# VHH binders against tRNA dimethylallyltransferase (miaA), part 21

Target 1, 307 residues: tRNA dimethylallyltransferase (miaA), of Elusimicrobium minutum (b2kdr9)
Amino acid sequence: MTIIIAGPTAGGKTDLALNLAKLIGGEVVSVDSRQVYKYLTVGTAKPEGEYKNGVYNVDGVNYHLVDFLDLDKTYNTGSFTADASNTAYNINKKGKTAIFAGGTGMYMQSYFGGMDVLPKADQALRAQLADIADKEGKQSLHKMLSEADPESAALIPSGNLHRVMRALEIFKLTGKKASELRTNGFADISQNNFMVYIEWDKEELNKRIEIRTQGMFGGMLKETQDMLAKGYTRNSPGLRSLGYAEVIDFIEGKKTKPEALERIVILTRQYAKRQRTWFARYKNMYKADGSALNAEQILAEYAAWKK

## First folded at step 4 (VHH)

Design e5 (framework vhh_7z1x_3)
Fold by ESMFold2-Fast, scan of step 4:
Structure e5 (fold): chain B 307 residues (1-307), chain A 123 residues (1-123)
Amino acid sequence: as target 1 above (307 residues)
Amino acid sequence: QVQLVETGGGLVQPGGSLRLSCTASGFTFSSYWMNWVRQAPGKGLEWLSGINSGGSSTSYADSVKGRFTISRDNAKNTLYLQMNSLQPDDTAVYFCAKVRGYGSGSWDLFDYWGQGTQVTVSS
């Protein structure tokens, strides 16, 4: 079983997820592109935890997909989907509920809805395939598809040149059969999953972002100084996390502290707006008031949804 | 159910002292970083100070460093702010707020659930 908790940055997702996990004996899977990085805790809003039996543990709750990636490494939707799949499988195998909590909407969509990981059209390859069709007939391309991907060939008529060429293009560019890849478009993942969205009044959230940024600055400064001392740079993937470039600018004398804080606030508010826009597409979410979060009420809604 | 109740504000002369208290109920106080924030008339919110769950680590805004001291008593579920050498610019409503894990944890949510306590520094 699975519960999804989504919402904007500074919205209370972590506290809600932890309280819910404690009520049901569940485990949390972080849906966050930045919390994966080691050493960056304050600026990524990574929950305070310690390792227990090799697992990051927050206040008695196992918290997955945080604090494992070196700052020189990149992380993407494909990496997240693979890691989340393995993690959820292991949680469910123990008979526990996996609670997915975060604000990285693309990661949620990739894992729960399936993402179009198909390559973009290759004009040179398409021209080559079109030439083969012109000289040898459409049946020739269908025969090539039958040899590369028999299952797709069984489903796609030889006369449908567009579909045949697309399936061949996928195989030639990726080495993977189109029949083996998810072909789901953008699906409303709230249709088939219990999904909570934490709602905030825009002005209230903006005030919380401002005060949070002020409180975070000192810790981000220490983290940034430590990472630069270890040889990481502003170009290290981990230090491209929101706010760290502004802290580096402050360290290098390119920004004053008020200038750095103001820029971080602006960027964080823009991120929250993008998150609100993203999650507005999901039509079957349970909407929770951020100012009155109640894990017991959410558990009751989940129990009703399961029936 | 969850409450943060601030007390100890009042009128004080410049150079005077006040001690603010925040009594917490309805959550596990000892598990959270706690903070003090204020709002002066006509200004936005200003973060002042934070203290970790165990009380061993504290942070302060430059405007209050050396004058204010944050502390906590987990047995009493109470947060304190000792304010010394008060100045007219310290006039504000003071709020206590919870976050999880400043400097080592999550700043995912910043809650100020009290009504605040008014501090007025005037002759």
Scores: ipSAE 0.163, ipTM 0.614, lowest interface PAE 6.1, mean pLDDT 84

Design e6 (framework vhh_7z1x_3)
Fold by ESMFold2-Fast, scan of step 4:
Structure e6 (fold): chain B 307 residues (1-307), chain A 122 residues (1-122)
Amino acid sequence: as target 1 above (307 residues)
Amino acid sequence: QVQLVETGGGLVQPGGSLRLSCTASGFTFSSYWMNWVRQAPGKGLEWLSGINSGGSSTSYADSVKGRFTISRDNAKNTLYLQMNSLQPDDTAVYFCAKGVRGYSGWDLFDYWGQGTQVTVSS
């Protein structure tokens, strides 16, 4: 048995998932591309937990697919799908319910919908694209993306070289646009799964993001300094997580603290908007009010859905 | 169901002191981080301070560090903010905020109180 909890960053997914898991004796499987990384707890909003019997445990609940990946490693939809399948199988084998909770829509779609696996990073192709950016300027790659995949180019700022390169890499390796893999030719996973989406008023969510960012900055700064001291760089996959580039810019004197905070807030709000747009494609979700989350109510809705 | 009620706000002169209280109900208070946040006129929300479930760990914004002290009484389901050396720039509505279980309470909040007004003026 499986329950899916989705919603935007800062939306309360973790607390809802933990409360639901406690009610039914379930376990949580994180659907989050950032929380997989070790050491990055504050900036990824990883639930605070401790290892019990070799499993990450949050307030008495086993919490899977967090805190296991070194910052120099990449993680993708294929890796997620394989890990999630094995994890869910083991949870269900114990007679427990797997609660999938997260905001990484592509991972959720890949596992439940069986969409095409995204290609792994191609180091040779990335080196070629990096050389083009070095010789012709960063705008040259964004122009290439605009020609190959106009929708992705509209969503990815020209200055975000990593994301521009990734979208071009997907196109060059598969012949498919990254935008098409997001929007076309995939199943509505809400039709065959009990799927909850946590809704927030835009202004209230924006306030939550702003305060969260202020509180997170000090911890992110310490994490970033520790990781740089260990030899990781701004190009390390883990440090490409949202907000860490801005913290590195602050450390390097390229941004003041207020400038870094403002940029992180803007990027986080943009991410939340992209999450809302992604999940709007699922037509059979149970919509939960973020300001009035109630795990007992969700459980009652799940029981009714199963009939 | 969850209720947070702030009290203790008022008018105080620069250099004065004030103690805010927040009474919580509808959840297991002793299991959650608790926070203080404020909003000054015409400005955005500013996180001020957080305290862990047991009261052994606290954190503060640079703007209030050394002047404000957060504390809690789990037996009374009450959160406190002792404010010393108050400045005109401390004029704001002060909110009590419940942290999210499984996260450091200072980096995510579920519920907010109605707020209490603090005015620092001559």
Scores: ipSAE 0.006, ipTM 0.390, lowest interface PAE 11.0, mean pLDDT 84

Design f1 (from z9w with S31R S57D S59Y; framework vhh_7z1x_3)
Fold by ESMFold2-Fast, scan of step 4:
Structure f1 (fold): chain B 307 residues (1-307), chain A 121 residues (1-121)
Amino acid sequence: as target 1 above (307 residues)
Amino acid sequence: QVQLVETGGGLVQPGGSLRLSCTASGFTFSRYWMNWVRQAPGKGLEWLSGINSGGSDTYYADSVKGRFTISRDNAKNTLYLQMNSLQPDDTAVYFCAKVRGYSGWDLFDYWGQGTQVTVSS
């Protein structure tokens, strides 16, 4: 048994998920590409918890797929799908309901839809791969592909740099081999799952993002200084999380505090807009008003949906 | 039922002082970061100050740093804002706010109706 809670950043997904879990004796599985990282709490909006019996626990609720990954490690759709499958199996084995809550729509789609979503071009990653080809030769990228996806490497000639780079890009961004992708079309996961979407008025959400960013800055600054002191850099995957590059720019004197805050607000609003666009594709979601969230009402809707 | 009740607002002359209080009920006050936020007439919301659950760490907006002091009394479930050297630009409705969801910053809410502070001669 599974409940899905989706919505934009700063939308109250965590609060709703925790309150629902308390009502039904359920556990939460985070659907978030950034909350997986250790040490980054404020800027990732990771729920504050403690470990109980080896499991991250938030106010009496087990909260999975947060706080386990080193900042030097990448996390992608394939990693998420494997971890989420194992986690949901263990929750259900205990006779409990798994509540999936988050805003990373691509992870949600890949896990519940059983279909892979192709990533858009990543210009920074493409620049890195092009630099490797320039320094080590074009055959170096084909060797990387042969290690990551032997089937694709057998089908793509080593001299076809564009195709080699695309297959590597897919693997690096999703953790899935291009040869294994299931792209038979877009499955509406809201058709077969009880899926809640938290709706906000655009201007109201934008105001909340702005105020939140002002309050978060001090904590993000401390986290960033601590990570840089440990030897992590702006190129560490964990520190590529939204807002941390701007905090690093402030620390290095490249931005003033107002400039860093303004940029973080803009990026966060753009992220919320992309989330709204993504989730608009699902046609059978239960729409919850973000300004009037009620876990008992959501539970009643779930009970009605099950019949 | 979660409630936050702000008190201590009023009319004060420039250069004066006021102390705002916010009394919390319906949740475990000692486990949450608490904040002060204001909205001046014709302006947007402005975050002013935050304090961690134990009261050991405080943060301030540059506009109020050195003039305002945030504090809390967890035994009384009360948040305070001591405001000194008040100026006409400090005229606003002041809200105490709790961060929801135990995430630290998942949802930033304003609780209660706020308290009006007017700085004028």
Scores: ipSAE 0.332, ipTM 0.721, lowest interface PAE 3.7, mean pLDDT 86

Design f10 (from z9w with W33Y N52R S57Y; framework vhh_7z1x_3)
Fold by ESMFold2-Fast, scan of step 4:
Structure f10 (fold): chain B 307 residues (1-307), chain A 121 residues (1-121)
Amino acid sequence: as target 1 above (307 residues)
Amino acid sequence: QVQLVETGGGLVQPGGSLRLSCTASGFTFSSYYMNWVRQAPGKGLEWLSGIRSGGSYTSYADSVKGRFTISRDNAKNTLYLQMNSLQPDDTAVYFCAKVRGYSGWDLFDYWGQGTQVTVSS
């Protein structure tokens, strides 16, 4: 009793998931590395909800794995798979369907695929690690690796910056030591799960990302100012969420508002492209037209799939 | 089916006022963040203003702040834009817009047909 809804950022996953949940009396489990953070609602596109009996509730629907993590904390595939497993168990125990909705493909693959997955290069994280190496020397990164994964540190010379950065990247993104990871390809999770992918025309999605970013800016600015006032910084894990560094640059006078908006749009379009590339690996998804989403039609397809 | 119908546009002199209305149907209007967007001749889309479901929180683009006021009547499923001190640069087609998703910013994907506002002397 599980439905998976995937698609690019700004694709309508939340709306589809909530409408489906209302039709079947289901509950939603968010598959989103950004919506886990407290206080950041606008820039993460977190559903607007309220707590009912300790559970985040969006328009009558219980919405899990959002709004629980402080901005100074990290969240990774290991954390997600543990939390998602417990959450799905409790939903199914109540006789309800768990609707998994999100765009963080690595989280979906790790949970449903049941195998360790090596992450692709994270350019933002690599830029941060490169900055540390530039300011403090390559030896500083190797020391970090020695503390996180001593077995990998013993095998990788301190001068091999690329290998040291890769091992740290794996640890930071998965919570697992590179030395401990075993990979055997990946399972096509769409073979054994009803999985919906929301497709958009590239030009239409790009136009909507642009206008959405304009509307979001004011709310992101207020959120960012509030978080900086509380002592969080551009290096706080939560504020590394897409768009917030550009808002901080605007606050600090390093970017004009048009420059910040343009950069956020570019980064968001790049994120949507990365999601499209990730989900193209799944061969048995039901493709839903983003411009004509219909929860009743998706429910009919699910009923047919279950037979 | 989701429908948004804008009315209230027209020809007005600089310094004049207009009130735009948008009538919504096919969705639970009171649950959604609603927006006004415009497109001036030969330019791209510009977001102008947004209003939360309860009506108490509003936001505005710098170009219209202090001149335009967004409001809503959830009992009538209607969104309003009061436009004061109109300038020639306000000439545009004005659209009422709903975003996909209950967050208000998941996707900007439902638009009305628009209403033309022309400001000229």
Scores: ipSAE 0.198, ipTM 0.632, lowest interface PAE 5.3, mean pLDDT 86

Design f11 (from z9w with S31R W33Y S57D F108W; framework vhh_7z1x_3)
Fold by ESMFold2-Fast, scan of step 4:
Structure f11 (fold): chain B 307 residues (1-307), chain A 121 residues (1-121)
Amino acid sequence: as target 1 above (307 residues)
Amino acid sequence: QVQLVETGGGLVQPGGSLRLSCTASGFTFSRYYMNWVRQAPGKGLEWLSGINSGGSDTSYADSVKGRFTISRDNAKNTLYLQMNSLQPDDTAVYFCAKVRGYSGWDLWDYWGQGTQVTVSS
């Protein structure tokens, strides 16, 4: 049994998920591309927890897929779907409900939809692959493909640079082999899953993002200074999380504190808008009012949906 | 039910001091990051200060740094704001705010009606 809680950044997804988990004896699986990283708690809005029996625990609730990845490592849709499948299996094996909560829509779509979201062309990655082909020959790219996706390599001739590059691009951007993709249509995951979307008035959410950013800045600054002292850089995948580049710019004297705060607010509001646009594609979600979240009401709606 | 009750506000002269208290109920206070925010007449919300669950880490807005001190007593479920060197611009309704969940930064709950602080001669 599975419940999905989605919504924009700063929308209350974590609190709703935790309260629901307490009511049903469930466990939470984070659907967030940034909370996976170690050390970055404040700027990623990772729930504050402690390890109990080797599991990250937030106020008595096991909270999965947070706080495990080194900042130098990338995390993608394929990594998420593999980890989420294993985690959900183990939760269900214990007879518990898995509550999936987060705002990374592509991860939700890939895991629940059974049909893979094809990545858009990445011109920087394509330029990098083209450079490798120019320096080392087209055979070097085909060798990379044969190591990453042997089935695609067997089907795509080594001389077909465009097809080889596309298959490698898919693998590098998603972690999934082109040979394994299911691309025969977009699945509305809200059709077959109890899916909650936390709705906010745009202006009200924007005010909350602004005040939240003010409060977060000091903690993000400390985290960023600690990570830079350990040898991580602005190019470390973990530090590419929203807001940390602006904090680094402040540390390096490239931005004043007000300039850094203003930029983080703008980027966060843009992220919330992108999330709203993404989730608008799902037509059968239960819409919860962000200003009046009630886990008991959500549980009642779930019980009605399940009949 | 989550409830936060702010007290300690009042009329004070410029340069004076006040100590605000916030009594928490309906949740495990000792496990949550707590904040003080204010709203001046006709203005938006302004974040002032935050304190982690154990009280070992505090943060302040530049407008109040060095003048205000946040503290907590987890045994009494009470959050404090010691305000020194008060200025007319500090006139506002002051709210203590629980952040939703342990993240400290997902969503802020502004509970109660706040406590009015007026700085005037």
Scores: ipSAE 0.013, ipTM 0.509, lowest interface PAE 8.5, mean pLDDT 85

Design f12 (from z9 with S57D S59Y Y102F Y105F D106E; framework vhh_7z1x_3)
Fold by ESMFold2-Fast, scan of step 4:
Structure f12 (fold): chain B 307 residues (1-307), chain A 121 residues (1-121)
Amino acid sequence: as target 1 above (307 residues)
Amino acid sequence: QVQLVETGGGLVQPGGSLRLSCTASGFTFSSYWMNWVRQAPGKGLEWLSGINSGGSDTYYADSVKGRFTISRDNAKNTLYLQMNSLQPDDTAVYFCAKVRGFSGFELFDYWGQGTQVTVSS
């Protein structure tokens, strides 16, 4: 079977998943767009682990879909769905339960719902595409679209910059062609899966984020310096993970440490708010109190749900 | 099951020193980052220091760097905070807390009421 644990960043989902895995002899599959990257442990909220027989292992539990992607590579819903399917198959082949734990709602919906969710506008990506159009002409973007999604390029006039940008944005963010996306109906994945959502009081979560960011800064600084020394840059996909641009700004003298910390806290709180909004769409989740997480209680709720 | 017991607090004069201890039980102490956090009267929580599972990497808040030293003894399941050059502004309840790496302060376990440190004449 499958258990889904969802919740906001800093919400306790990793420890809940690990404790549950120990109780049932399960393995964890990370549902996270940032933890996939190698080298970035502190700033991506990747649990501290070690490799055992070629598998990332956290306190005796195999923890999948973390720590495998080079910082120069992109990862999206298509990549996640393919990797998650293969990983779940292999866990089930061993007779074990897969526990999916994470906060990247689009990945969770794509895998369990079997539907494509259109991404919201990405301002950083749009700025990059606008820069290409300014330097090379808007025909260059239509050429990019014709290579990525020929059907969309045939339907969207080259002069319609907004539509061309949107189709490219969809492709770059999801790995799927706009022309091929399935957008019919929204599957409430909580109806057919035991899905736990870790709830926090907004003020308490905001305090946890602030304290966490203070404690993470030193480790993020070391990671960032090491990555820059290896030749990665602020434009490397892995270093576009939340908080690392601010650390780079500090290293380059563009921000003081307090300014970098303040910005990281703001961005992390905004991310947590987006996660709360996303998961509010699922109507059949078991709501767990973040301040009183208990894996044995969750297991009892799972047993009741199966009836 | 999980329990953290803080000791070593007390009354001390400005410029004095104290050593706090935190004894852990109910989990694999050597697998977790450990942290010291404090709460001054009427203020929010302030993170002070963190130490990795093996004790080789330590991190400090700017307010305590150079004055406080975090350490651990995994054989005794004990975390320490050596506090030197104490100031009145260090008056607070001090808590130890476990975290799975600093990648998330996701399960911050406060146990008991911490240990009270008062810096006054």
Scores: ipSAE 0.011, ipTM 0.510, lowest interface PAE 9.0, mean pLDDT 85

Design f2 (from z9w with S31K S57E S59Y D106E; framework vhh_7z1x_3)
Fold by ESMFold2-Fast, scan of step 4:
Structure f2 (fold): chain B 307 residues (1-307), chain A 121 residues (1-121)
Amino acid sequence: as target 1 above (307 residues)
Amino acid sequence: QVQLVETGGGLVQPGGSLRLSCTASGFTFSKYWMNWVRQAPGKGLEWLSGINSGGSETYYADSVKGRFTISRDNAKNTLYLQMNSLQPDDTAVYFCAKVRGYSGWELFDYWGQGTQVTVSS
């Protein structure tokens, strides 16, 4: 038995997943590229929990694939797919149901669809790669590609910076070589899985994002100060999570608090819009009203879907 | 069924004090961050203060820092806001709000009609 819960950031996915897990005696597998990081709880909207027998536990429910990765490490679709497969196997071995909940659509597609998805351009990563080329010379990126994906490096001339950067971007974001990707289309994972999408009125969600960001700022500031004190920097992969660069800019005097808050709100609304666009590709989802979430109703819909 | 009921508002003069209360039911109050938000006439929602599940950490908006104190009594499922040195621009409907579920900061919710605070001479 598998239930997939998807929806935009700030949409209520965590609470729905926990309530469903309690009803069916299940465990939750987080589908979120941000919640994997240690120490970052407020800005990643990681559910507040405690470790029980070495497993992160939220109100009696085991919550997997959160709070395990050091801020200096990267996480991608390849890492997620491997970890999710192992986690689901262990949940199933205990006779329990895995509930997959999150907003990172590429991770869901990779795990359930078995087909590779090309990532969109990452402007921060492109800026980092451009900086490397400027400091170490034009051929430095081709050398990096030769180490990561020798087949692509053999096909892409070292002077074609755009193609070299794209191949590196694919590798860094997915953990898969551009030369090995299967891109012959996408499986509609909602066709063969019970998949819930939490829908919100755009204006209502935008209001909730704004007030949430105001409330989050203090906690994010404390987390960011603690991480900088431990020697992490704005270039640490974990601190590249949405909102933390703006908090660092505030700490460094590059932004006022209102400027930082405004930027975080804009970025969060853009993220929610990207999630809405991503999940619109799935045509057989059960649409749940975010303002009226009911776990018992979702379970009833699942029972009807199974027939 | 989750409910939050705000009480304690009223009419006060500038410089006065009020204590707001919010009674929570239908969820495990002691496990959630709780917040106070307000809405002034013709304005949007403004976040004022937040308190963690155990009450050991508190945060305030700059507009109320030093004047307002948030606290909670988990045994009574009650959230408080002590408001001192009230100003005319504190006139608003005050709502208590829970962060949705155990997500820490996934979504703010509020319930009921709030409690009206009017600061005028």
Scores: ipSAE 0.301, ipTM 0.701, lowest interface PAE 4.4, mean pLDDT 86

Design f3 (from z9w with G50A N52K S57D S59Y D106E; framework vhh_7z1x_3)
Fold by ESMFold2-Fast, scan of step 4:
Structure f3 (fold): chain B 307 residues (1-307), chain A 121 residues (1-121)
Amino acid sequence: as target 1 above (307 residues)
Amino acid sequence: QVQLVETGGGLVQPGGSLRLSCTASGFTFSSYWMNWVRQAPGKGLEWLSAIKSGGSDTYYADSVKGRFTISRDNAKNTLYLQMNSLQPDDTAVYFCAKVRGYSGWELFDYWGQGTQVTVSS
């Protein structure tokens, strides 16, 4: 019914998911906070596809929750959970298997675990909120919190900028009010779901990230120039996707191309490490060798898991 | 079994030209982006060029832009790299590389054995 494919960025999740979907007549649901954005294909590693009957289609496979969000809009765990629920319902109603594939572990945990996960600090968002406080006063952030989460605003004094910013950060990143966060413990989603994790040797993955980044730069540059020409900025949520700030710094003469590439590689390797740490929490995953992915083998393991 | 076989390397003088070929087997060549990558002695891998599955979209590293041209012949399952105005710094083992899956940029999956290019007077 449902298969989960997880792994680090640059790990081969898309290819495995597409090959599995073809074997079983399934459809893919992307679990990725960046691929939701329109126009940004190269830097988000969005699968190359086309629209067929109003659905994004990759090589004959319906690929959901990609390429639908304007760059000015935010996307978070609440948005993902709602969209994923509706999408999975529609796939299952057609008698098909939903294959969830991606690396955004917080989205997987929120949807499959039915519990809230607190986001890590977002430096760009915090900088944006700090700028608002500096230009419009501390009361402006508290007013924003009052509109988003009245209960938290009633409990947090307007002068406690750190607590106000954290509550806003939680709301902006998750779509859930800090006042309404669940207090339940961690649920191991791999216990009740067939969950595949694509494993890579650290050194091999790091080399692949470096060379991939070199190849992606030209396309990211063209996309970034086009978006800036349309009036989007470095503060547009979509352009805060990994790597685009560095490309903007290059365009503005603040970084050389080698400096931009080096920074993107570092950030991508850090992201892969965070994904590896996140998914280590799940104790019942089927571990697949990234260098030898085989969709037929994964299908056989799924059949055995169902009993 | 996926196989990539590079040919066309050799010794050439500065300012000379070479055309590299990569013959592919064991996968649907026309469905994948293809890349050229090189490794100079004692250096890491350097990405040079990419070509979309249909052949219309091409990308180049700044170090080779205007000098190298990537192309493909899907009927022959063959990838090409036309190298002009060769410089001593172009001395390297050249590899063709298949990108895994349909994302184009997600992952370099398979490499050939490589072909040696030496630019020396």
Scores: ipSAE 0.125, ipTM 0.599, lowest interface PAE 6.3, mean pLDDT 85

